VHH binders against p53848r504to814. Designs and how they scored, part 3

Target 1, 311 residues: p53848r504to814
Amino acid sequence: TYIMAIFNATPDSFSDGGEHFADIESQLNDIIKLCKDALYLHESVIIDVGGCSTRPNSIQASEEEEIRRSIPLIKAIRESTELPQDKVILSIDTYRSNVAKEAIKVGVDIINDISGGLFDSNMFAVIAENPEICYILSHTRGDISTMNRLAHYENFALGDSIQQEFVHNTDIQQLDDLKDKTVLIRNVGQEIGERYIKAIDNGVKRWQILIDPGLGFAKTWKQNLQIIRHIPILKNYSFTMNSNNSQVYVNLRNMPVLLGPSRKKFIGHITKDVDAKQRDFATGAVVASCIGFGSDMVRVHDVKNCSKSIK

## First folded at step 1 (VHH)

Design n05 (framework vhh_h_nbbcii10_fgla)
Fold by ESMFold2-Fast, scan of step 1:
Structure n05 (fold): chain B 311 residues (1-311), chain A 127 residues (1-127)
Amino acid sequence: as target 1 above (311 residues)
Amino acid sequence: QVQLVESGGGLVQPGGSLRLSCAASGGTFSSYSGYALGWFRQAPGQGLEAVAAITSSGGSTYYADSVKGRFTISRDNSKNTLYLQMNSLRAEDTAVYYCAAGRSYLKYTSPQDYDYWGQGTLVTVSS
């Protein structure tokens, strides 16, 4: 299981009254320390650099500001002689194709796109032009301002398939449970599959793609728990759809799955905590559940505590 | 590469308004690698102090507490120009005003974090 450590490259102005933009040198030093700590326990580490908040209803930084925050830092990480470059994998958390293009120029390995290409129609073309780049295709609905209103998953008329041996080998024990218990994950899988086909049609290769069901995006806290529980369904999911007056088979089976449960508000709903740091006590248990249900990668704020739960 | 030239300084009465401009040449303000820009001032016998700063897109601004609510920083990327609108001027605003530019993350209150500087323009608030 891979660990993806979150590094927020936003100005420290929000924590100290709006006075300061974080210095690249100090941010690099924090990343070096994080990498050394992670590499003591693991053979590699993935750092996910975010230059813009993706919180629902947040005010978005401009494309230029996002580039200013993230690109020089990624360049500095790649140029550092203090890091074993063959063991440090770099990801950028962006939904903007121009940001992705600049990040690729300075040595990023992964584009982590919360929108699955939904917010920027040029994203798939950028990924297709760079077949060495890994792309995380995440599920959401609408846009940053509307996604909270779109958490209704009730389409029962799905042309899909879930394997028989999978059903017997999971926590879903009866066939009548599938109709009510799996409608959420099946709708999420179908929407992921539609984005997946668009990516493939634009030249992206299947081996470039990781899927992320998008915990906390267009979903209630109870739905987030259902998704974690049903990761095995997503990993065994396929369906057919109509596209351009043709029937297309969509196969999501055996695709790598990433989950980011760390410090999401839904953990606070479980523990009744409001402080993100206090949620770290529950994060280990949730991460262990994600791995137990088949997650191939976990995206976390606190690498040390999550590393202990993965052992 | 980038050269900055301030203009608009002069004598103004207390309570008056003045607009400073900073014209850039040899670089661009509107590309992805555009510049974060700021205004610093130095009063007689004092060190440089940050007055205001603005990101490359204009999406985020900083103001020193002494000028907050009175001064407004803005930029026109099509004209490669930075502005400082100074309202309700006070005698303590008398100083040489410098514009400065930097391309990467910076501590916007730290002069050493800026790569390019103008020559300065004098603002005197007096009768």
Scores: ipSAE 0.000, ipTM 0.134, lowest interface PAE 16.1, mean pLDDT 72

Design n06 (framework vhh_h_nbbcii10_fgla)
Fold by ESMFold2-Fast, scan of step 1:
Structure n06 (fold): chain B 311 residues (1-311), chain A 124 residues (1-124)
Amino acid sequence: as target 1 above (311 residues)
Amino acid sequence: QVQLVESGGGLVQPGGSLRLSCAASGFTLDYYSTYALGWFRQAPGQGLEAVAAISSSDSSTYYADSVKGRFTISRDNSKNTLYLQMNSLRAEDTAVYYCAAEDWGTYSLEYDYWGQGTLVTVSS
């Protein structure tokens, strides 16, 4: 299982009444420390650089500011002689095609797109033009300001377009018995599948795509738990649908799956934890559950605690 | 183990200055996570009042109207420490000052970590 460590590329704080931007050298030193911690327990590490917050209702940085925060840092990481380049995989957390394009130029390996191409219609074209790039296709609904209001999952995510559903190694009677219990994961899978087909239609290759069911995005804490428990269904899920007068087979079976449950408030709801220290331990337990249910990659804030759960 | 430890409080005369520090341990302010960091105070007989906050994602700052122009919030990421520079102190600034940190968590806009507090007394 791969570990993806989050690094937020943010400006330095105000000091003595003036705003100061963190220099690249200081941020690179932070990355080196993070890599040392991760590589003590793992053969490789994925660093996910974020220049803009995707937290619901957060204030979005401009495209120019996001580029200013993230691109020089990615370049510095790739040019560093203090990092074992063969063991460090670079990801950028962005939903903007222009940011992705600039990151690719300076050596990023992965584009981590929370929107699955929903927020920027040119994203898939950028990924298609760069077949060496891995793309994380995440599930959400709406946008940063509205996603919390869209956690209503119905019997059919794509309406009348879905014709037939399949879960590998499950007969028809078992599928019928599961329908009401699995409406959430089926809706998520169907919506991921719709984005997946759109990516393929734009020239993205299946081997570039890793899926992320988007814990905490357009979902309640109870829904997050249900998704974790039903990862095996997602990893064995396929369906047929009508699209542009054609029947399309959407096969999500055996796609790599990323989950990012780290330090989200729904963990406190599970354990009734009252402080963040207790939540860190509980996050480790949830990460272990994600792996146990078939997650191929985990996205985490606290590498050390999560690494103990994995190892 | 996550902990926030305040220091720098004490007795000061009106018009004086103090610098409060908040040392974070068990987590790093900008290595792994985006945090909103803030200072809160509780005066005798009153509830908690937000004094100043700084966002790690934008370095945007907030100041209560009562302290604007007098207090400055800052951080030193290399020392994993948050500061509050308090100038032109007034008797009404007398309070226990707490530092707090908010995790980026999808469902939370609340401050998740709190220090034990440090007393600031402004009197002649």
Scores: ipSAE 0.000, ipTM 0.118, lowest interface PAE 16.5, mean pLDDT 71

Design n07 (framework vhh_h_nbbcii10_fgla)
Fold by ESMFold2-Fast, scan of step 1:
Structure n07 (fold): chain B 311 residues (1-311), chain A 125 residues (1-125)
Amino acid sequence: as target 1 above (311 residues)
Amino acid sequence: QVQLVESGGGLVQPGGSLRLSCAASGFTFSRYSDYTLGWFRQAPGQGLEAVAAISGSGDSTYYADSVKGRFTISRDNSKNTLYLQMNSLRAEDTAVYYCARGLSYYTDSGFRDYWGQGTLVTVSS
């Protein structure tokens, strides 16, 4: 299992007329220490650099500010002689195609797009032009201001199929009887599949794509737990849909799955009114569940707790 | 509820020293946290100036040129407290000092959020 460590790029300017708050050298030193810690326990580490807030209901940094924060840092990481470059994978957390273009120029390996191309229609074209780049296609609904209001998932016929082999103690009859209990993951899978087919239609290759069901985006905390439990369904999911007056088969089976369960709001809702140690235990348990149910990559704030869970 | 509370300011003569403290509640200081912590100041009739910052993950530090070699930023994770040790104080260091937190990942305006109330430092003869 791959570990993706979150790094929020510190702003390099402030309202005092351009004074820098934290320079690139101090940020690089933090990343070097983070990488050394992770690589003590793992063969590789992924660093996910974020220069702009993608949290629900947040106010967005400008494209220019996002580039200013993230691109020089990515370049500094790639040029560092203190890092084993063959073991450090770089990701940028952005939904903007122009930011993705700039990051690719300076050596990023992964574009982590929480919108699955919804927020910037040019994203898939950028990814298609760079077939060596990996793209994380995440599930959400609406936009940053509306996604929290769109957490209602309905029962309806999906024209879908779930590969039976994935289920050790559930036969075909039990799966049929569980249709109502799987409505959430089936809806998420179908919506991911719709974005997937648009990416493919725009020239993105299947081998470039990881899927992320988007814990915390357009979902309640109870729905997040349901998704974690049903990762095996997502990894064995296929369906047919109508697109451009034709029927297309969408096969999500065996695609790599990323989960980011380490959101403090999500964990805090489950463990509210408990001390820090109990919160840390809950975070570790959720990460362990993600791995146990078949995630190929986990995205975390706290690499130390993740390392203990997947050692 | 996230809260930062500064203390330790006061009147001091040029060449003297002070230690400012910032007590945090509602979140924890962790070695592997993505929170950056820092000190800013606003002198009378001047704009807000960045003074020092310390990373959440690796203890990397930043200092403004005006304070480098005189001020030291540190944190005590067991006490959930950020410190600024100020030595060789000058009249130009007179300001209200603010503690600030960078918000968790996905935040683009982190250092404008969760600011403390400020503590006044006056350096005069």
Scores: ipSAE 0.000, ipTM 0.129, lowest interface PAE 17.9, mean pLDDT 71

Design n08 (framework vhh_h_nbbcii10_fgla)
Fold by ESMFold2-Fast, scan of step 1:
Structure n08 (fold): chain B 311 residues (1-311), chain A 125 residues (1-125)
Amino acid sequence: as target 1 above (311 residues)
Amino acid sequence: QVQLVESGGGLVQPGGSLRLSCAASGSTFSSYDTYSLGWFRQAPGQGLEAVAAIRSSGGSTYYADSVKGRFTISRDNSKNTLYLQMNSLRAEDTAVYYCAADEFHSYGLTEYDYWGQGTLVTVSS
């Protein structure tokens, strides 16, 4: 299981526009410390650099400002002699193709796109031009301002476009028996699959793609727990759909899955009335559950607590 | 999982100094280390204004133009405490000061995850 540590290069909404906030050397020192802590327990670490907040209803940085905040930092990380470069994997958290293009030029390995290419139609072309780049295709609905209102999931949310569904070729009866209980994960899988096909049609290779069901994006906290429990279904899910005048087989089986369960609001819904020790235990239990249910990568805010809970 | 309590406010004369503290509870040492922490203020009849922010372990800092050179933000991770040293105080610094914590640095003031209840600072003769 890979550990992906979040590092935000986004400023607060300050009156002077955050002019003195992005001190590259200070940020690099923070990242070096984070990497050393992670590499004490793990053979590698993924650093996910964000230059623009993707939190629901957040104010979006301009593309130019996002580049200004994230690209010099990624370059500084790659040029650092204090980091074991063979053990540090760099990711950028962006839904903008121009930002992705600039990040690739300075040595990023992963593009982490919360929109699955939905917010920027040129994203897939950039990924296709760089076949050594890994792309995280995440599930959401709507946009940053509307996603919180779109957490209603029904059977066949994609309408008549879905022709047949399979959980596993030898387990078709299981899908029929659990239809009502698996509506959420199947709808998420279908919507991921639609974005997956568009990526493939634009030249992205299957082996470049990780899928992220998008915990906390267009989902309630109960739905987040349901998704975690149903990761095995997602990893064994395939279906056919009509695309133009052709039937297309969409195979999500055995694709690597990223989960980001380490969110304060998500955990707070579970543990809001318990003491600090029980809250820490619950956070560790959620991370352990993600790994136990088949997550291949965990995106976390607190690397030290994550490492302690899974050692 | 973070609860914030401010202290150190009070009445001070123009040109004076105050040190505000923000004690964090409900978090482990490593959790505290990973949070971006900041100070915000709201003057009577005014909107909320960002004052200063500091990243994990004393990294990058930010200051509003109105306080640069007068205020210093710092943190003590061994005590789970954030500080704001306020020097050369002016009447316009009179406000309720809030401590805030965020896992993400965000543009919106409402994006901060945890807020204290505030401590009043009054600068008057």
Scores: ipSAE 0.000, ipTM 0.200, lowest interface PAE 16.1, mean pLDDT 72

Design n09 (framework vhh_h_nbbcii10_fgla)
Fold by ESMFold2-Fast, scan of step 1:
Structure n09 (fold): chain B 311 residues (1-311), chain A 128 residues (1-128)
Amino acid sequence: as target 1 above (311 residues)
Amino acid sequence: QVQLVESGGGLVQPGGSLRLSCAASGFTFSSTYSYALGWFRQAPGQGLEAVAAISTSGGYTYYADSVKGRFTISRDNSKNTLYLQMNSLRAEDTAVYYCAASPLYDTGFYSESQYDYWGQGTLVTVSS
């Protein structure tokens, strides 16, 4: 299993928020310490650098400010002689194609896109032009200001875009019997699949894509728990749909899955903790459940607490 | 609706040749969207055996050792059709031949468990 450590280069983070963020030298020193701590317990670490808050209803930084915050830091990480570069994988958390382009130039390995290309129509073209880059295709609905109001999920009717569904560790009869219990994960899988086909049609390769069902984005706390439980369904899910006046088969089977439950409010709801830092231990327990249900990568704020659960 | 329809089976003498065709509908062959297309066979009283596979994108082909050098798999993307050219046929090639299709898996081995769509089969009998 891979650990992806979050590093927010923003004054408005989910847990801390600040008046001003640290300078590049201080941020690099924090990242070096984080990497050394992670590599003491693990063979590799992924660092996910965010220059713009994707928190629901947050005010978005401009593209120029996002670049200013994130790109020099990524460059500094790649140029550091204090890090074993073959063991440090770099990700940028961005939904903007121009930010992705700049990050690729300075040595990022992964583009982590909360929107699955919804917020920037040029994203897939950037990924396709760079076949060495991995892309995390995340599920959401609407935009940053509306996503939490769009958490209503219903079955797609046969005769619309979705024609036929399969869950490959069960037969179709078992899926029919479970239809009411699996509406959420099937809807999420279908919407991921629609974005997946658009990515492939734009030249992105299947081997570049990792799937993130988007815990906390366009979902209630109960829905987040259902998604975690139903990861085995997502990892065995395929369907047919009509797209561009043709029928296409969409296969999500065996795609790597990333889950990021770290410090989400639904964990606080379950544990009654309101402080995001105090939720880190509870996050470790949820992370262990995600791995148990089939997650291939976990995205976390506190690597030490999560490493204890994964060790 | 995804359908695979085989044709071209029949009776042939040892050393003879046959060409099987599989017409696909409900999806298209594309260089951007990759499918694995395969031929499997089942001899009387035996289990299902992989014969050959080809991708709709890229240059990947697979052949079972028992048919390598005798059989050739190919596709015509404009006709949405998969072919199996069978040469130097032997009595042990007698079987029902099935066409199968599935999204491409990133492995060098194609097994029947990886295929989601199947035709109804066409009988090939090799006898004197």
Scores: ipSAE 0.000, ipTM 0.112, lowest interface PAE 19.4, mean pLDDT 73

Design n10 (framework vhh_h_nbbcii10_fgla)
Fold by ESMFold2-Fast, scan of step 1:
Structure n10 (fold): chain B 311 residues (1-311), chain A 126 residues (1-126)
Amino acid sequence: as target 1 above (311 residues)
Amino acid sequence: QVQLVESGGGLVQPGGSLRLSCAASGFTVSDYSSYGLGWFRQAPGQGLEAVAAIYSGGGSTYYADSVKGRFTISRDNSKNTLYLQMNSLRAEDTAVYYCATRYSETYWDSSGYDYWGQGTLVTVSS
């Protein structure tokens, strides 16, 4: 299982009466410490650099400001002689194609796109132009200001757009037995599959894509728990759909799955915690469940506690 | 102000086909794609009934049992347009068809929809 450590490249208010901004050198030192902690327990580390908040309803930094915050830091990480470059994988958390272009120029390995290309129609073209880049295709609905209004997933029958569904696992093969309890994961899988086909049609290769069902994005806390439980269905899921009077087969089976449960509000519902930082203690138990249900990668704020939970 | 305008209705014989369109205006670039969209109909002397719905991002579509396999709902977010392809039409499909938009609400519950079109008449008759 891979661990992806979150690093927010934002202004910091450490200074009493000072500038209230961390410089690149200070942020690089923090990243070196994160890498050392992770590499003590693992053969490699993935660092996910975010220059803009993707929290639902958050105020978005401008594209220019996002580039200013994230790109020089990624460059500094890649130029550091204190890091074992062969063991450090860099990801950028961005939904903007222009930010992705600049990050690729300075040595990022992964584009982590919470929108699955939904927020920026040029994203898939950028990924297709760079076949060495991995792309995390995440599920959401709407945009950052509206996604929390779109968490309605209703019972459905197979429609004209979705002709047949397949679950390629003997223990979960009979969809009739699971019908009422699997509506959410099937809807999420179908919407991921639609974004997947659009990515492939734009020239993105299957081997570039990791899927993320998007815990906390257009989902209630109970729905997040259902998704974690039903990861095996997603990892064994395929379907056929009609597109321009042609039948298209969409195969999500055996695609790598990333989950980011760290500090999500739904963990607070389980633990009754109010403060997001206090949820870090409970995150270990949720991470263990994600791995037990088949997650290939977990995205976390606290690497040290997450590593202790993986036994 | 948000406006929805339906088109494509008319008279058709049983077994025929029609394509309805619903053009939306007044949305900002990101707003339209964030809304769920649906088609409702009202037959003469009947109440509103749900026909089909499509959620943001596409791929998740739902149909009334009476139209499943015959009707197809689709959307083009770049054109702010919703479509309903109606095949193998029957006399009982005769109704005024309305397009509607909503945030997270019950699929079959018309009371939760934010904006409605004026309606387009579909008549299936020999």
Scores: ipSAE 0.000, ipTM 0.100, lowest interface PAE 22.7, mean pLDDT 71

Design o01 (framework vhh_7ocj_1)
Fold by ESMFold2-Fast, scan of step 1:
Structure o01 (fold): chain B 311 residues (1-311), chain A 118 residues (1-118)
Amino acid sequence: as target 1 above (311 residues)
Amino acid sequence: QVQLVESGGGLVQAGGSLRLSCAASGSIFSINAMGWYRQAPGKQRELVAAITSGGSTRYGDFVKGRFTISRGNAKNTVYLQMNSLSVEDTAVYYCAADYYSGEYLDYWGQGTQVTVSS
């Protein structure tokens, strides 16, 4: 299982109290320490650099500000002689194609797009032009200001364009019935699949794509828990749909899945603790559950404590 | 759906005190935490203080012991009591609110100017 460590280069990290919002030299030193700690326990580490908040209802930094915050830092990380470059994987958390383009130029390996290409129609073209780049296709609805109001999922999880669904025979031991109890994960899978097909149609290759069902984005805290439990369904899911007067088979089976439960507010509902830092111990238990249900990558704020849950 | 309205900014002499207020309206039942950030000319925005719905507080390093954040439950108003002010505290102060649905701040106020003169 891969660990993706969050590094916020923004003033919007309320839970972190501005711990990582500093000059480039100070930020680089923090990243070196984080990498050293992670590599003591793991063969590699992924650093996810965020220059603009992607959380629901947040105030967005301008594209220029996002570039100023993230690109010089990524460049400094790649140029550091204090880091084993073959063991450090760099990701940028952005939904903007121009930011992705600049990050690729300075050595980023992964584009982590919370919108699945919804917020910037040019994103897939940038990813297609760079077949060496991995793309995280995340599930959401609407935009940053509206997504928290769009958490109502359909009864049947079958839209007018969806023709048939399959959950393939695998190690899905705890699932009794595909129909009523799985409407949420099937809706999420179908919406991911629609974005996936659009990415492929724009020239993105299947091997570039990782799936993130988007914990906390257009979902209630109860829905987040349901998604974690139903990851085995998503990893074994396929369906057919009508597109441009043709029937298209959408196969999500065996795609790598990323989950980011770290310090999400739904953990506070479970523990009855509203302080984000006090949720770190509970986050470890949720991370262990994500891995147990089939997550291939976990995105975390506290690498040291979450690593103990994975070990 | 939450609106934040700030008040109490202004000019004050070094060594003096000032109290900022931020009133939240709209769907306030979902607010997890409220707090204050500041941005001085030519500097980056930084956390000043925050308070959760449960009453836990967090402060920026340069204001610990001088500033106190508190909340008025009846009006869902958050206060920042600023004591022993110095010229270095001159900045635009922003009120922010955080929801249970997310990790980061959800809403920001318009900002209020605080100027500390020698």
Scores: ipSAE 0.000, ipTM 0.152, lowest interface PAE 15.0, mean pLDDT 72

Design o02 (framework vhh_7ocj_1)
Fold by ESMFold2-Fast, scan of step 1:
Structure o02 (fold): chain B 311 residues (1-311), chain A 119 residues (1-119)
Amino acid sequence: as target 1 above (311 residues)
Amino acid sequence: QVQLVESGGGLVQAGGSLRLSCAASGFTFSSYAMGWYRQAPGKQRELVAAISSGGSTRYGDFVKGRFTISRGNAKNTVYLQMNSLSVEDTAVYYCARDSEFYGDTYDYWGQGTQVTVSS
């Protein structure tokens, strides 16, 4: 299981004295520290650099400001002699194709797109032109300002364009007894699958794609828990749909899955802990559950605390 | 239910001063970083000042030396003291709480208070 450490490179992102809100040299030193701490316990680490907040209802940085914040930092990380470059994987958290293009030029390995290409129609073309790049295709609905108001899923699992669905995992023995309880994960899988097909149609390769069901994006806290529980369904999900006068088979089986439960408000609901830093220990327990249910990568704020749950 | 209520805005002459207040409720105020943002007509919302739970402060370059952010944990209030105001400071000012959801970005915003600086 890979660990993806979050690093916010926005000037309005900080806690306890403006941690990570600094010039590029200070930010690089913080990242070097994060990498050394992670590599003490793991053979590799993924750093996810965010130059623009993607949280619900947040104020969006301009494309130019996002580039100014993230691209020089990624370049500095790749040029650092203090880091074992073969053990540090770089991700950029962006939904903008122009930002992704610039990040690829300076050595990023992963594009982490919360919108699954929904917010920028040119994203898939950029990923397709760079077959060495990994793309995280995340599930959401609407846009940053509306997504948390769109957490209403179908009463039935099949959407209008879907002809037939399949769940292939024999470990889900009583799926038929739980049909109504799996509508959410099936709808999420269908919407991910639609974005997946659009990516493939634009030349993106299946081996480039990692899926993220988007905990906290267009979902209530109860729905987030249901997603985690039903990861095995998502990893064994396929369906057929009508597309451009043809029937398309959409196969999500065995695709790698990323989950980002770190410091999510729904963890506070369960533990009654409202302080984000105190949720780091509780997040470790949730991370262990995510791994147990089949998550291939976890996105976290506190690498040290989450490492205790993996080991 | 988290609530942030701004007050203290209004009309002021260039060179004057205003003190904005933001009354917070519905969460453990002392555990969160707080910030002030502003948005002028036709402009993007921008960070004016921020203060951590421990009292460390950050300012936008356009207000350094003129504005001071502070907090009163006993009263669950964050303040913005605005001195030497210019017409360029005219904007709606928003109070924001740093995220308990993601831990590092602002997740709750007040309704905003208008500040108008006349020449």
Scores: ipSAE 0.000, ipTM 0.129, lowest interface PAE 18.0, mean pLDDT 73

